# Ledger of designs, part 16: VHH binders against FYVE, RhoGEF and PH domain-containing protein 5 (Fgd5)

Target 1, 194 residues: FYVE, RhoGEF and PH domain-containing protein 5 (Fgd5), of Mus musculus (Mouse) (q80uz0r647to840)
Amino acid sequence: RALVIAQELLSSEKAYVQMLQHLSLDFHGAVLRALENVEQEGREPLAQEELRQGLRELPAICDLHQGILESLEQRLGDCGEGQPQVADIFLAREQEFEHHAAHILQFDRYLGLLAESCLLSPRLATTVREFEQSSQGGGQSMKHRMLRVVQRLFQYQVLLTDYLNNLCPDSAEYDNTQSALTLISKVTDRANES
Key: E = the ipSAE of ESMFold2; O = the ipSAE of OpenDDE; V2 = 0.75 times the mean of E and O plus 0.25 times the DockQ between their complexes.

## First folded at step 17 (VHH; framework vhh_7uia_1)

Design g1 (from e2 with F27S; at its last look DockQ between E and O 0.69; V2 from the best seeds 0.70)
Fold by OpenDDE, look of step 17:
Structure g1 (fold): chain B 194 residues (1-194), chain A 123 residues (1-123)
Amino acid sequence: as target 1 above (194 residues)
Amino acid sequence: QLQLVETGGGLVKPGGSLRLSCVVSGSTFSRYWMAWVRQAPGKELEWVSSISSGGSYTYYEDSVYGRFTISTDNAKNTLYLQMSSLKPEDTAVYYCARESVYERSFDEYFDHWGQGTQVTVSS
């Protein structure tokens, strides 16, 4: 049933957003503060800037998915037992998914820079370590948590495909879901283009 | 019923190589992200590597980056981890795990696990 899949989408989105909030609000801020200290020391400013640029995608991605979550909650709350409408939630945010593209493309680079920077800055190293040891995330490494941001798009591909398979082919939602899948695929394929 | 079965573990000297295999049965292999995780004695579970559906994307923990290679053979429904330049610190039970399509909590990141295979790196 399409509704059941949509509900699973919502449930997983809640968990995902929670993780993102932790990354965006707690980790991102702390790392930036630590990086500012490194910059003040005049150490590898270009590398630090590149790292900053990579990390700044996190808040944007978090905002994106918070919006998705809110929309999903609203749509599914109003749906009852009827046909849900969720595909347009993704379509309306096509431009925002460019932040995911950037995250995917820059993933190894900026996380590599982060690792290197940790070698140079005990403060940054401590910041990262403390975050990794936080209760949220189950002890997963920073890199693994960052990877989850990439993986969520692939989860969308699977979820929306299953959703599609349970829709009426003649419905507008069916067409929109196909479009949404295309959108997500374009983003996930971007790394292969580089 | 989905089953993950790891093989290839063993005792090796530092600098040596091992190739782990994980055979997946009972489900569509290519649909899921797959991962290797490891647990050393007295330590928490540690993510080692992940590979996307189809194998287009590979990711590695920093400590194994450049030394380990994750790959898949969809025709064989098999996940691999080629380990080179092994270090004593790599000693652990290595698990093959399937990443969840969706998760409702952090504990649901992996939805299936193998029994694990012991890798021991020692002089």
Scores: ipSAE 0.851, ipTM 0.918, lowest interface PAE 0.6, mean pLDDT 91
Fold by ESMFold2, look of step 17:
Structure g1 (fold): chain B 194 residues (1-194), chain A 123 residues (1-123)
Amino acid sequence: as target 1 above (194 residues)
Amino acid sequence: QLQLVETGGGLVKPGGSLRLSCVVSGSTFSRYWMAWVRQAPGKELEWVSSISSGGSYTYYEDSVYGRFTISTDNAKNTLYLQMSSLKPEDTAVYYCARESVYERSFDEYFDHWGQGTQVTVSS
């Protein structure tokens, strides 16, 4: 059962990285180019800079998860019957999860700044509308797409809890999985407290 | 077997209020993010609101912000959408949905859906 859950962690990570690449390379880049093209002299230059700061979190989150995916592929490339070992992949990247905490803390403000900038820039508004319309049949707003970035840590909590419950309690992987869950919960709890 | 059942839809006048309920049976409610999604006549599905596992974070589509409130009651395994200041453009079938954890592609954001409840805002 543990191996099945680890394989689901891998497959869902592939899907998540695909989403992040779409957001980070297509949307984020287009937004930054639109901001450069419509410089707002005398109109909220600070709001433009705050939006740029928020956008920096997406590439960093994408880089983090590309690394996690690569490691998961390496560990789970063969579908053997042995107990999987994946928890240390998360433990090795503790500092990098700070980008998620920052994103959770500023999610509403970030999207508010984007919406405000769209009112000031017809090109930016067009860019956002085109991104939203690229959805393949989901009832998905740009805001909900961005919310999925936030949700991954909570998804890890579900996946790793199910994984833990299917490991031998005296195994090293059990202990490491408990530590990984603690790490992820600290990130989500810190965002709650802020 | 997980089941999501919406109730509380109906006809209301503009400016009115309505409370939608979604009872979740067959699984643990509080471990997952939950959402409301609506479909207006002739339109595509539109995300309305989400609430985090445990209930600490709530998020809303801009057009409903300040008018709608998502909440949960863990003792009753029930998700709510309190709707106020209703407008004709809020007319839609409203679905509760569980946000996916085991997605296989980036567009599979919801893994379980209710059957929907009709909300009609008309004079």
Scores: ipSAE 0.548, ipTM 0.780, lowest interface PAE 1.5, mean pLDDT 80
ESMFold2 (binder alone), look of step 17: mean pLDDT 82; pTM 0.845

Design g2 (from e2 with F106L; at its last fold request DockQ between E and O 0.69; V2 from the best seeds 0.70)
Fold by OpenDDE, fold request of step 18:
Structure g2 (fold): chain B 194 residues (1-194), chain A 123 residues (1-123)
Amino acid sequence: as target 1 above (194 residues)
Amino acid sequence: QLQLVETGGGLVKPGGSLRLSCVVSGFTFSRYWMAWVRQAPGKELEWVSSISSGGSYTYYEDSVYGRFTISTDNAKNTLYLQMSSLKPEDTAVYYCARESVYERSLDEYFDHWGQGTQVTVSS
């Protein structure tokens, strides 16, 4: 049943957004503050700038998925037991998914820079460690949690495919879902070009 | 029935190499990310590496980056972890795990695990 899959999409989106909020609001902020301290020490300013640029994608990605979540909640709340309309939620946000492409492309680079910076700055290292030890992260490392941001697009591919397989092929939602899958695939393909 | 079976563990000297294998049954890699995780005595479970369903994306924790290589052979339904330049700190039980597609909570990140294989790095 398409509705069941849509509900799974919503449930997983809730969990994902919770994780993203922790990354975007707590980790991102803490790291930027720590980096300011490192800059004051005159250490590796160019590398730090590159790191900050990489990390800027987190708030943008968080905003994207908060919007997706809100829309999913609204759409599924309105449809009752009928056919939900969820594919256009993704289609309307095509440009915002470019932040995911950037995140994926720069993943190892900016996280590598973070690791290097932690070697140079005990304060930054402590900041990252405290984040990793936080209860909200389920004990996962920062890098592992960042990987979940990458993986979410692939989860969309699977979820939307499952959704598609339960739709009427002659429906507008079917066509839109195919378009949404194409959109997600374009993002992941672009990220794989480097 | 889903099954993951790890092999290839053993005792090795520091600087040595091991190749772990995980044979999966009941599913294919086409829909799933796969991961290696490890747990040392008295320590928490630690993520080691992940690979996308197509094998195009690979990721590693910092401590193993450049030393370990994750890969898949779809024809054999097998996940691999090539470990080189092994260190005593790499001593742990290594598990292959399937990453969940329908993750509804943080505890559901992995939905299936193997029995694990012991890797011991000691002089």
Scores: ipSAE 0.877, ipTM 0.935, lowest interface PAE 0.6, mean pLDDT 92
Fold by ESMFold2, look of step 17:
Structure g2 (fold): chain B 194 residues (1-194), chain A 123 residues (1-123)
Amino acid sequence: as target 1 above (194 residues)
Amino acid sequence: QLQLVETGGGLVKPGGSLRLSCVVSGFTFSRYWMAWVRQAPGKELEWVSSISSGGSYTYYEDSVYGRFTISTDNAKNTLYLQMSSLKPEDTAVYYCARESVYERSLDEYFDHWGQGTQVTVSS
């Protein structure tokens, strides 16, 4: 029921954080190293600066979700029985979700900048291809993997709706879950309206 | 009871067009991200396109961008893929899939699949 869905929030958050860590630590570093090679070849630094700026949201999103995961582990590690209380974890981080709104709005533009940079630098193109292969390649494009960053808030909408439907309507957790859904929906709706 | 049923595949000449449909039942279609994924003979599965819950965002793999259009009709619980300017490289079985919400590892991106529809592009 509600507890099962809360455990699914935790389990999926663990997987999401692992994906974010891979992107933020491995991909971000690999791209930056490849961009240094483009500068050595005399390519324009302005295109590189634009790409670097576009990647800044990934570390912030990673930090946000590491915090969410830690809080979920605390709440559900001791709450193996009874009704869970997790909605306030999202409410406490309202401002931090703005990084997701920025990422959703700019996703296609930043991927376009990356693609253009790869056309200008065979070394960058090779680096991106190697990253795709090192991250258990075969079937999953780098673009689709990065799209999972965008999808998490929409996944929360599904998870929290199912969670809400399994809570007592008179409970404080029910009210808090409605508030969390409203918060998440404001972020996804603002991104939709650009 | 989740079902995804693809139709609309067939044989077409290079440069031609096809429209794939995926009729969905057993869940609230508009709450989930949906995708098209394809598999060419002897190849791995390849993500083609995704559409956000509610239909506001569409995304495409670079090789199909500008040629394929993903869309939905929520009244009919149907996902579409309009394919234009088809190339022999587009020959594959095309699957309708739901993007996972309950994934527990990096390799669980899709939680439900259709049976697929064959698209063949040849002279």
Scores: ipSAE 0.571, ipTM 0.805, lowest interface PAE 1.6, mean pLDDT 82
ESMFold2 (binder alone), look of step 17: mean pLDDT 82; pTM 0.838
OpenDDE, look of step 17: ipSAE 0.857; ipTM 0.922
ESMFold2, fold request of step 18: ipSAE 0.507, 0.519, 0.524; ipTM 0.764, 0.772, 0.777
ESMFold2 (binder alone), fold request of step 18: mean pLDDT 82, 82, 82; pTM 0.841, 0.838, 0.837
OpenDDE, fold request of step 18: ipSAE 0.875, 0.868; ipTM 0.934, 0.930

Design g3 (from e2 with F27S S105P; at its last look DockQ between E and O 0.84; V2 from the best seeds 0.00; counts 0 for: pae E 2.1 > 2, unsure alone 64.2 < 65)
Fold by ESMFold2, look of step 17:
Structure g3 (fold): chain B 194 residues (1-194), chain A 123 residues (1-123)
Amino acid sequence: as target 1 above (194 residues)
Amino acid sequence: QLQLVETGGGLVKPGGSLRLSCVVSGSTFSRYWMAWVRQAPGKELEWVSSISSGGSYTYYEDSVYGRFTISTDNAKNTLYLQMSSLKPEDTAVYYCARESVYERPFDEYFDHWGQGTQVTVSS
């Protein structure tokens, strides 16, 4: 039923935030420090600045989802009977989902720039390899981990569709969930329009 | 119950081509991201390619980009991997996998797996 699916949304959001924190705080910070060393050497090409700019989306995405998680915990942490109310959490953050749209559009380009920058900076190459080979990473490619950032919106589409199908069609939560699905689809479709 | 069945593997000379197929039995094939994952002898599992629900976005590991093409035929519930310009390092068992709608650690990323099909590239 709807409450079970809302609880799945909460638990999966916890896992997603944990993944984002690892990626945005540890990897992103290490990459920025490596790029600063290039700057101290006076060898900053335009491509490295473009990479730096693109990677700024990760902390913003992490902040967005930390807020979503906190709101979900507040709404679902109560010992509630009856219909859950979570769709407005997404609707309140419509503008912040632009960080996802930017990430989807620029994903392959920024990872290509990262690979090229690794050829120019042995420290950056070492940083990326160590991150890929970390105990948390389990040998997964950085590209696949970054793809998981993209996939959350598609996961929301599945989860919120299942949620909607278990709500009373007359309820305000039903209408709000339809609106949240439209919002999320707009973000994923905008990336497709390129 | 959801079942994934891969076919199309075999022995191929370097530079050759193969097409892998994965027939998916289930009611919601097009709602989920699908992937190909491979495991070379003595190595960890390696993500190869993913295709979004609906088929609009395709993504590839850098080592296969430009040589492999992922696609779907939703009418036949079939996922494909067209492999060309094959190299000895492409030798692996290739798995078809459905991606979870939940964020999970890597060993639980994919909620359904095929049995795998062997691809061997050697002279």
Scores: ipSAE 0.454, ipTM 0.724, lowest interface PAE 2.1, mean pLDDT 80
Fold by OpenDDE, look of step 17:
Structure g3 (fold): chain B 194 residues (1-194), chain A 123 residues (1-123)
Amino acid sequence: as target 1 above (194 residues)
Amino acid sequence: QLQLVETGGGLVKPGGSLRLSCVVSGSTFSRYWMAWVRQAPGKELEWVSSISSGGSYTYYEDSVYGRFTISTDNAKNTLYLQMSSLKPEDTAVYYCARESVYERPFDEYFDHWGQGTQVTVSS
């Protein structure tokens, strides 16, 4: 049933947002502080700026998904046993998904820069290492955690497709879900356009 | 029932190459991201590489970037990991794994595993 899938979406979104918050609030902040120290030393300022720009997407992406989560909670809380309405949650945030596009496009570049910067800055290296060893990560590498941000869109594709397959084809939600899938696909395809 | 079977591991000298294969049966990976993960003795499980459904996106951990190549053959329902310029630090059991379609903690993120194949890099 569509509602069950929507509930799975919500449950997964909760977990995702928690991970993302850790990236956005803890990792991002710590890395920026470390980078400021590197910049003060006058080392690789352009590369550092590019790295900062790449990482800047994390807070924006976090905000996006926090909003999605809140909306999902509200919508699923209100629908009871009826047909949920969740597709428009994604559609309403089309512009915000551009941050995901940027993340995908810049992924290898800015994470490569991060790796290089870690070689130059013991403080930054320690920051990254400590983050990777955090309880939230369970030993997961920072890069893989960052990849999970990319992978979330693909998870949406799977989840929304399953959701779609359980909707009435004549329903507005069906059409909206198709539109949402198109939206997500456009974002994931951006990497292929580069 | 989904089964993942890794092959291709072995003993190689530093600088050598290996090609791991993972045959998927009981299901397809058309909808899933696939990954290679490895675990060295006394170390935690670590992500090595991931490939998107269809193979359009590939990602690698920093330590293997430029040396390893992940790929798929959908016709054979097989995942590959081409390893080159192998180092002693690459010594581990390598697992083929399917990534969850749901966000999960890292220990649960890979929802299906193979038995693993031993890769030993030693002079």
Scores: ipSAE 0.878, ipTM 0.937, lowest interface PAE 0.5, mean pLDDT 92
ESMFold2 (binder alone), look of step 17: mean pLDDT 81; pTM 0.840

Design g4 (from e2 with F27S A35S; at its last look DockQ between E and O 0.56; V2 from the best seeds 0.00; counts 0 for: unsure alone 64.9 < 65)
Fold by ESMFold2, look of step 17:
Structure g4 (fold): chain B 194 residues (1-194), chain A 123 residues (1-123)
Amino acid sequence: as target 1 above (194 residues)
Amino acid sequence: QLQLVETGGGLVKPGGSLRLSCVVSGSTFSRYWMSWVRQAPGKELEWVSSISSGGSYTYYEDSVYGRFTISTDNAKNTLYLQMSSLKPEDTAVYYCARESVYERSFDEYFDHWGQGTQVTVSS
C-alpha cells in the first residue's frame, strides 16, 4: 500500500531532520568552539580547517530536508486522507539536491578527519565523547549515527522503489515517482564524479 | 524470508588475519546497506563497518580503519569482512546486519541480524 509507504517517508524524514538539526546547530557549534581552543594553543590548523569547512555544509543540508519535511507534512499530515502525491516534492528541489550531492556523500571523509583531529586534541575528543553520551542509549558510535547523513539518499531509493511498485502504472504519481528515483540516482552518481 | 549467515570466525594469534563471510538469502541483497557489528565479552554492541547498497561506499570505525576491509559479491549475495593485523581487543562475536529502512531489531539502525561468528585473538 502506497499510502503506508508515503507515511513512512514522512515519519523517517522527521527523524532525519531532527538528527540534522542536532548536528548542524548543536554538535557543529560545539566542535567549532573546541577547535578554536586547539588553534589558539598552536596546534596544526590545516587539518582542523578542513574539518571546519566540511561541517559548514550541514546547515544547508538541514534547510533542504526541512523543506522536504514541511512539504510532506502538508501533503500527508495527521489526516492521511486521499491518494498520496509526494514525488514532486523531490522533483521541485532538483537544483538543491544537485548542489549538496558531493557534500552529502563526502560526509564519511569529514568523520574520518574528526577522528584524526580527536587524536591530536584531547579537548575535541572530550567534546565528541560528551555529545555521544548525551544521546540516550549511550555507547552508540557517533560516526555511525552521523553516517545517516549519507544513508538517507539510499533510503529514499528503497522507499520510493517500494512506493512505485504500489502505484498504478497509468497514474501521474507513478511517472513522477520514476522521475524522483532518477533524480536520486543522479545525485549519487554526481557525487561519485566529484 | 530474509536470512543472514556468518562464517569464517576462529582463533588467531595477534597480527593474524581472518576473513568473515555473510551469506544473505531471501531478499534483494544489493538494495540495502550492510554492516558488521561486534560485541566483545562484557561489552555493548559496537559498529565496525558498513558498505552502501551496490558496494560503492565503505565506512569503518576508527579503531579498525586500515586493518579491516568490507566488500560484497553481488553474484553470491555475500558480504565479507577481511580482517588483518588483528589485536586482542578485536576479540568479539561478529554479526552481519542490514541497515534499517523500515523496522529495527537490536539497534535502531539495523532491522535484520545474523547469528554471529566468534573471533578470538589470543597469544
Scores: ipSAE 0.534, ipTM 0.775, lowest interface PAE 1.7, mean pLDDT 79
Fold by OpenDDE, look of step 17:
Structure g4 (fold): chain B 194 residues (1-194), chain A 123 residues (1-123)
Amino acid sequence: as target 1 above (194 residues)
Amino acid sequence: QLQLVETGGGLVKPGGSLRLSCVVSGSTFSRYWMSWVRQAPGKELEWVSSISSGGSYTYYEDSVYGRFTISTDNAKNTLYLQMSSLKPEDTAVYYCARESVYERSFDEYFDHWGQGTQVTVSS
């Protein structure tokens, strides 16, 4: 039963990473190029820099989850039908989850700046529009896709809780899973503390 | 067995207000993000707003930011969308949807939908 949940975790992580890769590789790069043009025009350089910094979290978050995915694939591939070991995958990456905290805390700010910048730069506006109209993502807005990055942590909370409920309470994996849940909760609660 | 039922739609003039409700039966909000989405005639489905399971986090698309408010009443197991300063471009069928925890593809982002409620903004 715990293995089944872990497999669901893996399946959903695959889909999530694909979305992140599209955000990180296609959207992020295109937007940065467009922003360079805006900066060259001398328009609100400080605001543009703040936007750049906010968007910089995307590649980092993508790297984090690519690592998580690889680890999940390896662990679940090795365990066969036995007890999987997946909680430590999250625990080992505690510091990297700070990028999620930053994304959550700055979400409205940097996306607001992006919206404003689109008003000032037709090129940027076109870039964002083209991304939103791309086949990948089903036509979801950029902001909605960015929100999915936030939502994934909450999905972890649910998935790991279900996983926990199917583990032996006396097992090391049980304790580690509790620790992982605590870790994720700390990240998701940061926005409320600010 | 989960069912979502939207109400509150109607015809309003520009600048008017509406409050949509979505009653959820067969499950609770405790574990799920909830969203409002809309589809205008001839247009694709558009995300409007989302709220976290505890209601602590709310998010809006840019076009409705500052005009719409998403909220929940857990005791009533009801999702709300307060719409103000309505514009003709807000005309659409509005759906409440539950966001999936086990998303395996982009098509599985929402796992349950309501029947939708028509909102028409016209002078």
Scores: ipSAE 0.861, ipTM 0.923, lowest interface PAE 0.6, mean pLDDT 91
ESMFold2 (binder alone), look of step 17: mean pLDDT 81; pTM 0.832

## First folded at step 18 (VHH; framework vhh_7uia_1)

Design h1 (from g2 with L106E; at its last look DockQ between E and O 0.69; V2 from the best seeds 0.72)
Fold by OpenDDE, look of step 18:
Structure h1 (fold): chain B 194 residues (1-194), chain A 123 residues (1-123)
Amino acid sequence: as target 1 above (194 residues)
Amino acid sequence: QLQLVETGGGLVKPGGSLRLSCVVSGFTFSRYWMAWVRQAPGKELEWVSSISSGGSYTYYEDSVYGRFTISTDNAKNTLYLQMSSLKPEDTAVYYCARESVYERSEDEYFDHWGQGTQVTVSS
């Protein structure tokens, strides 16, 4: 049954990566272009730089999860009915999860800056609105979509816990899964310390 | 068997306050993120606020930030939305919703909903 849960992990990762690609490629790119125009106008350059830095985490997070997805597809495609090996996929990417920590810690700050910038720049406001109205967004606000990036870590906690509960306690995968859970927990706990 | 029941809606004047409650049955909050969403007449469903399992993380849409407070009482299996400084534009049916754990497609962000409670802000 661990395999079944791993398949759920893969399925949800596919959907999540699709969403992230939309955020990283379409939203992030469009907003940066709009911000360049705002900066040229000399409007609050420091605030704009802080916003740009905050949003820079999106491509990095997207790259992280694209890698996770590819690894999951490979591992689960080749294992047949045997014991899957998926925990090390997370452990190998510990450093990359720091982008999630940054995203969580600065979430309200950079999204607040974005909102303020939209008040000052009609072009930026239009850019954000057009993204929110895109077919890929399902009518969800930009902020809510950005929140999904935060929530995915918590989904990992649930999924990996369920996975763990279906593994043999004496297996290497069991120990690795515990380590992966600890890794994810450390990232989310950092946000609580702010 | 799984149920979410919203209460606390009503008519209030601008600047007033309301407290919404959502009592859940069939599950506990220890595993799930919970959310409030609202739908005004002729408008699309709008996300209002979300809270993590255990209540450590709270998030709000920009229009309600600083005015609304989401919280939970796990012992009572109840979700709350404290609304203050209410505005006419806050008029809507408010729903409590459970966020999905496994799948986050556009149509599956929330996997269970309540019946909703009407909030009307008018002079």
Scores: ipSAE 0.865, ipTM 0.927, lowest interface PAE 0.6, mean pLDDT 91
Fold by ESMFold2, look of step 18:
Order: sequence, then C-alpha cells, then structure tokens
Structure h1 (fold): chain B 194 residues (1-194), chain A 123 residues (1-123)
Amino acid sequence: as target 1 above (194 residues)
Amino acid sequence: QLQLVETGGGLVKPGGSLRLSCVVSGFTFSRYWMAWVRQAPGKELEWVSSISSGGSYTYYEDSVYGRFTISTDNAKNTLYLQMSSLKPEDTAVYYCARESVYERSEDEYFDHWGQGTQVTVSS
C-alpha cells in the first residue's frame, strides 16, 4: 500500500537526517576547526581550502533533508486515512539537489584530500580517528559512512518506484511521482556523466 | 524469498587471486546497491566494497583499493569480488550484503546478508 511506503520514506528520512546531523555537527565541525589550526601554521592553504569547500556540501545536504523531513512529517501526520501526497516535496527542490550531484562527483577526491591532510596534521588525524571510534554503529569505516550520504538519492529511486507501483495510475500523485523519479534520475545521471 | 549465496572462497598463497561470487534471488538485483563486507577472526565487520544500483559507481575501503574489483552481472543476478595480490590480513569470512533502503537507524546499513565464504591467505 502507498501509505505504508510513504511512512517508510518518512522513517528512513528521519534516520538519514540523524546521520547527517552527526556528520555535520560532530565530524564536519571538528575537521574545520583542525584545518584552521593547520592553516595558521602556514601549511598547504590551497589543498586545505579545496577540502574546506567540499566539506561545506555536508551542511547544505543536511539542510535540504531537514526540509524534506519536515514536509514529510507535516503531510503524513495530516493524511493518516487518505491517499498520501508527497511527490511534490521533491519536485519543489530540484535546484537544491545540485548539492548531491556535486558531492557524488567529488566524493573520492575529497576523501583523498582528507587522507593527505591527515598525513600532514596529527591533530586532524586524531580527530578522524576519534570520530570513527566514537561511532555507536560499531566503528564503521569513515568512507562507508560518508558513502551513505551519496546513496540517499538512489534509495529514493527505490522508495519512489515502490510507492508509484501502489498508486492509482489515473491519480495526480501517480503523475507527480513519475516526475519526481525523473528529477532524481536526472541528478544521479548528470553526476555520473564524465 | 530473499537469498544471497556466496561461493568462491578458499585457501590461497600470499600474492594469489580469488574471485568471489554471490547469487541473489527474491529482489530486483539491479535496483539496489550491493556490498562486500568481511570479518577477520576476532574482529568486527569491515566494509570492503560497494557497487551502485546499475553498476555506475564502485567504492573500496582504502586497504583493498587497487587490489579488489567489485562488479555485477545483472542478467545472472550475481555480484562478484575479484581479489588480487592477496595478503594474510585479507583472511576473513566474506559476506555479500544489500545496502539498506528502509533503515531506521545509522546502525542498519545492510538489510540482507549471505552466509559468508571463508577466504584464507596463508603460506
């Protein structure tokens, strides 16, 4: 049933936002503070600025998904017995999904820059190690945890396809869900193009 | 019924190669991210590699980068891990897993697992 799948979209979005907040508040902030100390010491300012710029995508992705979560909570809290209406939440945010495209395209490069910076800064290396070891998830690798940021759009493709398959084909929500899937696929495909 | 079945493990010398296979059934394989995860004796599970739905993106943990290659054959619903230049520290049970879509917490990164296949790098 469409409502069940919409509820799964909501609950998984809540978990995703919690993960983004953990990365954005704990990891991103600690890394940026450590990078300020490295730059004050007169080290490679260009590589550090490139890393800083890439890390700014995490807060923007977090803000996007906080907005999506709030909209899902509003729509599904009010729509408990009727047909859900959630597809327009994604359609309204096409431009904001560019942060995901940028992150997908640059993922390996930014992790490489972080690794190089850790070789040059014991303080930064300690920050990354402490984040990995403090994880409640059993110490999952930093790279895989960051990869989960990238995966959400692909998860949306699965979730929205399942949702679509449970909607009446003559409904407006069916048409809007097809449009949302096209939007999400455009973002993932554009980031994949060389 | 959803199943993931690994094969291809075994004993191999350092520097050798193995190819692991994971045949899946019960879901549309090409729509999900798939992964290899390993557990060495006495250690926690360690993510090894992931491949995106459709196969366009591959990712590797740093310790295996350049030595392991993840791939899929969607017509056969099969996930592969080509392992080369094997080292004693690669000794582990290797699991194929599906990356979660319906997770409710950070700790639910994988929602379905195979039974695992033993890889031993010795001698």
Scores: ipSAE 0.588, ipTM 0.807, lowest interface PAE 1.5, mean pLDDT 81
ESMFold2 (binder alone), look of step 18: mean pLDDT 81; pTM 0.831

